# Ledger of designs, part 4: VH-VL binders against Arf-GAP with Rho-GAP domain, ANK repeat and PH domain-containing protein 1 (ARAP1)

Target 1, 186 residues: Arf-GAP with Rho-GAP domain, ANK repeat and PH domain-containing protein 1 (ARAP1), of Homo sapiens (Human) (q96p48r954to1139)
Amino acid sequence: ASMGDTLSEQQLGDSDIPVIVYRCVDYITQCGLTSEGIYRKCGQTSKTQRLLESLRQDARSVHLKEGEQHVDDVSSALKRFLRDLPDGLFTRAQRLTWLEASEIEDEEEKVSRYRELLVRLPPVNRATVKALISHLYCVQCFSDTNQMNVHNLAIVFGPTLFQTDGQDYKAGRVVEDLINHYVVVF

## First folded at step 20 (VH-VL; from b4 with heavy chain V34M)

Design c5
Fold by OpenDDE, look of step 20:
Structure c5 (fold): chain C 186 residues (1-186), chain A 120 residues (1-120), chain B 107 residues (1-107)
Amino acid sequence: as target 1 above (186 residues)
Amino acid sequence: QVQLQESGPGLVKPSQTLSLTCSFSGFSLSTYGMGVGWIRQPSGKGLEWLAHIYWDDDKYYNPSLKSRLTISKDTSKNQVSLKITSVTAADTAVYFCAHRGWLTGYFDYWGQGTLVTVSS
Amino acid sequence: DIQMTQSTSSLSASVGDRVTITCRASQSIRSSLNWYQQKPGKAVKLLIYYASSLESGVPSRFSGSGSGTDYTLTISSLQQEDFATYFCHQDYRLPYTFGQGTKLEIK
């Protein structure tokens, strides 16, 4: 895989989750859940770049070591990878429909709409969204320690996942909804 | 073929600085992913990781010794150096350097080691 | 720090024997476990990496197994050249740590 490759062109694990995503999420789950400002803090540019390039070349060969790789470098690599997806995690074709879904006032209707939209995603994208949201749900469980509640995570991942400049608040709203309703949406 | 060779003073007095050099061949620290680490072994005891350095000058130290350790590289000479300040009898050991890949994370090639004795 | 403990410091065996050396970590190291062979006057040799992967050039009589905290090095049929000291090593978390070693001696 190279820069600019689609999500489905990545090395995939058994559950159709890109290995690059799994490696990062797995490491952060092990080492970063209680890290203050996890996903909000930026890693060192050179180390983040080194890691991301290695993961893109061959994610299966990369072994992250606790204490050697800083969690902020790993989280930055993951965010950058997701941001740089040519079609975005939610696909360019479906991006607006996701954002519109966030404006649904009735919670049950909104959840139902998200379920419908998930089915429309390519299998790899759907699996990746589920894995990522599951992970973020886990991260916010430690918000008392890491200071990253659902809202803070949504602020970070909204622009990242929808490839916006942060001006569209609906992107964060989608992520916030998916985390809050993870159990019933997925 | 990867080869590493340690060199040191053999004998060092207490409170002095121990300087070690690792000369290697078969790889270069200008190559992406390449690293060299130091491990020591007191007589009759187990191995202790001290430090390692990568091609991009990224350095890691054993926290228990960090304040006394300095690792550096000379890429042009294919050498890695380790300095240990304020040595005591506890620093008497055989010192090994070993190749370490950043991607792999284990020490795959070792030198034969050099004995360093700290004595007055 | 993660403590690595090998079950025995010394083991006596004969050529042809099946030998097993165990290593226990104080916490899970998720298969980030390597085995090394040390002989006097020779460079330390990597035998097994990632708990069960055989290093290139190492005889197939060597094998590694285990997960979590418990790992095992097995020599299926001991050869004369296998009498040495064996160390386990974890590279799961800094600082990287080694077992105290198991010296395999001739019975």
Scores: ipSAE 0.827, ipTM 0.915, lowest interface PAE 0.7, mean pLDDT 95
Fold by ESMFold2, look of step 21:
Structure c5 (fold): chain C 186 residues (1-186), chain A 120 residues (1-120), chain B 107 residues (1-107)
Amino acid sequence: as target 1 above (186 residues)
Amino acid sequence: QVQLQESGPGLVKPSQTLSLTCSFSGFSLSTYGMGVGWIRQPSGKGLEWLAHIYWDDDKYYNPSLKSRLTISKDTSKNQVSLKITSVTAADTAVYFCAHRGWLTGYFDYWGQGTLVTVSS
Amino acid sequence: DIQMTQSTSSLSASVGDRVTITCRASQSIRSSLNWYQQKPGKAVKLLIYYASSLESGVPSRFSGSGSGTDYTLTISSLQQEDFATYFCHQDYRLPYTFGQGTKLEIK
């Protein structure tokens, strides 16, 4: 098994999405879509760390069981994995270009630019972005129950995906735009 | 080599507490991810999961037995204990202990079982 | 709670036969399904985990398949030592539950 930290070093599933990402997203899709504050709430620190360590060691061997793993521990593990990627999900090489795209005033031009930028990402990164944004689109579909609308998710995932140390409205804007325009962009 | 062995009283009177001990070797509950569970089988019947405990003292109980069950471990002795309070004839069964992993879930090694009879 | 049903309580077969034992869950368990073998008065033995993965040391004549709610255990060429009771077990959601068993007997 590969135990590296970079996205390209991860064990990949049939769809070229890292198994660690798939395990977390699948579990939250099955058990967490109606959980109030999903992704905003923090899991238990020790449980989150233990889960992430197991997933990094051998994600294929990890099978999450409803009733034994709390959804907030799983969501926190996923966020930490993404936040800790050495090159980031959008890559350091392309990070500024993604952030600048969020400032485009014309919506059609902005959407077209996001589609262009997605093609430029490495294949594993592109597949992971699509899977994650698709999942977040699904999460906000349950916002009446879970209290996590597009804006709330963008506040959480902007800093997480672009690995910022403080407030960065552009990072949140990219995430918000990708979720809002999911059908057209993807 | 993983081995588990159950010990119990053989015969228990109704309304008393049934106490069982699982002694094991080949693994330790000080090791990350290790767990031990209890399963029972009434004569000629199927298997019923009762409880399990993990290395970090997390415990899970079958809700059909509600609060009658208590599972505990003694890591230094490689033992796991199960108590069932207020027993009735319905608790007459062969009792097995078995190893399970925290993130794998199946019972991969079982003891040979110990018969407990509840009778007046 | 998820009920596991093995609708066939007893099967008769001869040495060399191909045997299939079925198990149905009351709701999807997403392949979190294990198969166990039990002989009278003996410890239970794990055969298959995650619907289709063969446990170490189990003969290759045993195989598992299925998804969702419907699962099967297959013995491709029955041997004398395979006459036993077979249980399915879901470990998807607490409380974990077993099927009632299928006893495989000599025809």
Scores: ipSAE 0.339, ipTM 0.753, lowest interface PAE 3.9, mean pLDDT 89

## First folded at step 21 (VH-VL; from c5 with light chain H89Q)

Design d5
Fold by OpenDDE, fold request of step 25:
Structure d5 (fold): chain C 186 residues (1-186), chain A 120 residues (1-120), chain B 107 residues (1-107)
Amino acid sequence: as target 1 above (186 residues)
Amino acid sequence: QVQLQESGPGLVKPSQTLSLTCSFSGFSLSTYGMGVGWIRQPSGKGLEWLAHIYWDDDKYYNPSLKSRLTISKDTSKNQVSLKITSVTAADTAVYFCAHRGWLTGYFDYWGQGTLVTVSS
Amino acid sequence: DIQMTQSTSSLSASVGDRVTITCRASQSIRSSLNWYQQKPGKAVKLLIYYASSLESGVPSRFSGSGSGTDYTLTISSLQQEDFATYFCQQDYRLPYTFGQGTKLEIK
């Protein structure tokens, strides 16, 4: 895989999850769940860039080691990868429908809508969303330690996943909803 | 065609500083991802990782010896140096240098080692 | 630190034998396990990396297996040149640690 490739063109592991996403999520799960400000703090630009380049070139050959790679470099690489997806994680075609779903007032109706929208995603995108939201759900479980509650994670990943400048609050709402309702949505 | 060769004083007195040099060929520490590490082996015992250094001058030390270890590189000479201060008899060992790649996680090429004896 | 313990410090075998050496980690290392061969006066040689991947140039009679805390190096048919000392090493997290070694001797 190279820079600019679609999500489905990435090296895929089990369950259609891109290896690059798995490597990052796995490492952060191992080493970063209790890290203060995880996903909010920025890594070093040079290290993050090199890591991301290596992951894009051949994610299967990348092996991260506890104590050697900084978790903020890994988290920054993951965010940048997701942000740089050509069509975004939720696809260009479905992006607006996701944002509109966040405005549904009835919680049960909203959850049902998200389920419908997930089915419309390509298999790789759907698998990646599930894996990422599952991971973020795990991260927020340690919010007392890492200071990253659902809202804080949504602030970070809303603009990242929907490729916005942070002005549209609906992007964060979608992420927040998916984390809060992870058990029933997925 | 990666090759590494260790050099040292052979004999060092207690409390002195041990200086080791690793000369290598077949790769450069100006190349992204390249690294060199030091491992030692006391007679009749297992191997012990000491330290390693990468192309970007990032350094890692064994915590048990960190206060006594200093690793450095001279890219122009294809050399990596290791200094161990305040040596004791416990530092008597064969010292190896080995190639290591960033993001791979194994020592794929080793030198033959150099024996260092600490004795008064 | 993660402690690495090999099944035995010394093992006697004959040419043609199937030989198995076991290595146990004090905690799960998730297949971040390497095997090395050491002979007197020669450079240490990498045999297996990531628990089961054969290093380039290493004979196919060498193989690695295992997961979690328990790993195995197998020589399917021992050759004369295989008499040496073998070490396992975890590369899961710093500090990286080695087993005590297993010396394979002629019976």
Scores: ipSAE 0.849, ipTM 0.921, lowest interface PAE 0.7, mean pLDDT 96
Fold by OpenDDE, look of step 21:
Structure d5 (fold): chain C 186 residues (1-186), chain A 120 residues (1-120), chain B 107 residues (1-107)
Amino acid sequence: as target 1 above (186 residues)
Amino acid sequence: QVQLQESGPGLVKPSQTLSLTCSFSGFSLSTYGMGVGWIRQPSGKGLEWLAHIYWDDDKYYNPSLKSRLTISKDTSKNQVSLKITSVTAADTAVYFCAHRGWLTGYFDYWGQGTLVTVSS
Amino acid sequence: DIQMTQSTSSLSASVGDRVTITCRASQSIRSSLNWYQQKPGKAVKLLIYYASSLESGVPSRFSGSGSGTDYTLTISSLQQEDFATYFCQQDYRLPYTFGQGTKLEIK
């Protein structure tokens, strides 16, 4: 895989989740859940870049080792990967509809709308979103330790997943909603 | 072709510092992902990982020996050094250096080893 | 630390035999298991990495399998040059640890 490849062009594991995403999420789940500021802190630029390059080249050959790879480098690589997706995780075509859904005031209606939108995503995207949100839900469960509550995670991943420069607050709202309503949305 | 060769004093007295050198060719520690590790083997026993160092000077030590171990590299000479302080008879072993890649986890090329005996 | 145990310290076999060497981890290492061959006076040789991947240049008669805590090195048809000591090694977590070795001897 090369930089700029679509999500579906990545090496895929079971359940249509890209191996690159699985490797990162799996490692952070194992080693980073209680890390203070996980996903907020930046890794070393050089190591993050090289790790990402290796993952993009052949994710199946990359083996992250507990104690050798810093969780912030891995988390930064994951964020960069998601940010650099050509169409974004929610696809360019559906981006605005997701953002609009966040403005629905009725919570039941909003959840229903998110369910509908998930069905519209390509299978790989849908699987990846589910895996990522599930992971983030797990991360926030340790917010007392890692200081990354739902809101903080949304601040980080909103711009990342919707490829904004932090200018649209609705991006964070979508992520926040998905995490808060993970059980009923997915 | 990757090659590694260990060198050491052969004999060291108790409480002294053991200095080992690994000279290698076929790769450079200026190259991303390259690393060199040290492993030892007491006579008739299994292998024990001691330490390894990477191109960016990141160092990792076996916790059981960390206080006595110092690993360093000289990239210009293609050498990696290991120092073990306060040696005892328990440090008598064949010492190996081996090539290691970042994100792989295995030692793919080994030296032939050098015997170090700790004795009075 | 993760303890690696090779149940057999010594094994006798004949040329042509199918040989199996086992290695057990004290906890799951998720296939982060390597196999090495050691001969006196020679450099240790990597045979298998990540439980089942054959290192370049290693004969196809060598194979690795396993998952979780239990792993196996198999030599399908033993050759004269295969009499050696074999070690498993986990690289799942620091500190990396090795099995005590299995010496394969000629019967």
Scores: ipSAE 0.690, ipTM 0.883, lowest interface PAE 0.9, mean pLDDT 95
Fold by ESMFold2, look of step 22:
Structure d5 (fold): chain C 186 residues (1-186), chain A 120 residues (1-120), chain B 107 residues (1-107)
Amino acid sequence: as target 1 above (186 residues)
Amino acid sequence: QVQLQESGPGLVKPSQTLSLTCSFSGFSLSTYGMGVGWIRQPSGKGLEWLAHIYWDDDKYYNPSLKSRLTISKDTSKNQVSLKITSVTAADTAVYFCAHRGWLTGYFDYWGQGTLVTVSS
Amino acid sequence: DIQMTQSTSSLSASVGDRVTITCRASQSIRSSLNWYQQKPGKAVKLLIYYASSLESGVPSRFSGSGSGTDYTLTISSLQQEDFATYFCQQDYRLPYTFGQGTKLEIK
């Protein structure tokens, strides 16, 4: 239904991760891990939009500079990119299956199911999920400083990645589970 | 095609304000993503970034001189100006203007420079 | 501020030589490193951006390498027009800073 907007239609880096995602994640990893409220706070609307527009136009040509780009503008651009994906990061076809997996009561069974579901994602989606969750794991490692623990990140990224209105905590549960079990899932 | 040219007073007395103008062609500061910066080179020394301005009027200054620097643009004239207040002999240098792209970075086109000497 | 050091202020070489110029940053700049050429009476010219990307119109005998804090510019077979001063510049974090230059002279 959509043309040119899927993850696989984006400019990709060496690891099959969209360059948009890599640029934002790398910048926040280098410059933003100690920023209070990172990912929860919004950047300036006009600067976020200009940055996202440039990234969509030609992400390979975008190089973020410490002192010029504010980390909240970069984090907001990344969230908007993920929210606006036509099929979503976890794909429309698999969305319900991912959400249902979060309801599995046995923790080992749930982790095993997440690993199975990851294998079923398209390669670009799987690589992007791994890169993003790895990054969020790093962000929560600095939670004493940035005030963004696993639960806080899950509240932000659950709705963003599953493209919900935030009325259903199953999306947040998936994100929280993936971060908490990062080592064994990935 | 892209060309930049600096103009300045040549000689300035201490405590005065140094005013420099960069006139350019081959691009416009009405165009998305365009920027112009100023770099100077004291005799026998390396290059020092001073300031730059982008098409959307965002401005960035070297913190070591920020209280003395003012950068501005006149898009209709294809000009960027730099003022340095309260000059001393330490401000004697060749002054360059150069094009810089937003988000792409680096200074890809430079003027030939103009010498400014601060002496009484 | 990030300090950029070019430990050699001048090099002597002959046409046809392979020449390497080095640049060190006081902290990692993650390949956000540009190389410029300056000749007397001419505008400064960008050669290399992002450590290893060759600017359009620059001869392929120029190459850049390095990562972290250590970077090099290489001229594989020196030509007469290559005698100039070469500057590195970090473009990672404000304020953007330059090395003091390496002058490449005829032996």
Scores: ipSAE 0.562, ipTM 0.817, lowest interface PAE 1.9, mean pLDDT 91
Fold by ESMFold2, fold request of step 25:
Structure d5 (fold): chain C 186 residues (1-186), chain A 120 residues (1-120), chain B 107 residues (1-107)
Amino acid sequence: as target 1 above (186 residues)
Amino acid sequence: QVQLQESGPGLVKPSQTLSLTCSFSGFSLSTYGMGVGWIRQPSGKGLEWLAHIYWDDDKYYNPSLKSRLTISKDTSKNQVSLKITSVTAADTAVYFCAHRGWLTGYFDYWGQGTLVTVSS
Amino acid sequence: DIQMTQSTSSLSASVGDRVTITCRASQSIRSSLNWYQQKPGKAVKLLIYYASSLESGVPSRFSGSGSGTDYTLTISSLQQEDFATYFCQQDYRLPYTFGQGTKLEIK
């Protein structure tokens, strides 16, 4: 159960992406992109908890099987992992700065500011943000089928990544901006 | 230490139900992450996965035998059973049970198998 | 269903030979491939899991390789006890499926 682990405490893959994040993202990419309401729907609590416990204990030993694990359980395990990070994905130190950047009116200036802020993140956090936003960009490419457009994903991931109660619209705006500008930001 | 052994009827008549039991030792289905599966080998043919069950009672079946299979466990006896209804000659095979780990996947310990023949 | 094909049903070889057995999946299985050995009168034995990981207690002359759709099992110097039938199996997606087997016989 642990109270949540920092990203640096996780098993890391070749590109500094936590194996737990890679496992979940890879599975959703493989068999979840056409699932209606992916990431918006909640998995079953007990199955999500068992999966997350196994991933936290030894993510390298976990191999998800199409047809055995429900995509909503895997997506919920990923969301819980991110929500429970002690310092958050964007870190407490940078949280306000990221939220303030979303209010920049000039689009080119805003994109430049996001690029600057990404460089300032710890390496593992930066790699994880890139992997997650790349994945969410892919998810929204299937929005005609899964009904999860950029705005829907931002509503889910804003509070999750910035660890808010969902009343701060700026968190969603950051996620939406990063997805919309994926090519130029990353 | 891990051992599995299959037992079955040897002969079964067409249209009847085939019942198989896997008795095992060296692990328990009360232990987190443990599972047992059934694989068969028809004469002169390859291996076919049939079903498996995990410690938490999650069950998975080969869809090609849709609705004919029932897997169950008796944790206190260290046993897993498989029933196959409405058997035909095509169900004649050697039946194996094997251990399978949840989320790790492969079948690492197998029994020696038991031959079941379906004939009149 | 993912079809697993072992194009060679039997091979003849002598003790000391290097033997390679091939397995092809009908689609990418992302290295979720296992190799098993079957001998008459013996329990089936897991040799290789995740395409290339050697199971504990399996002799180092066995190795696995491949990715995507194409996988191989290699026995670097065949021993008397290695004459058996070898099966590949994908465990990427239900239903889990096996190749037809490759029987390794004395030449």
Scores: ipSAE 0.643, ipTM 0.853, lowest interface PAE 1.4, mean pLDDT 91

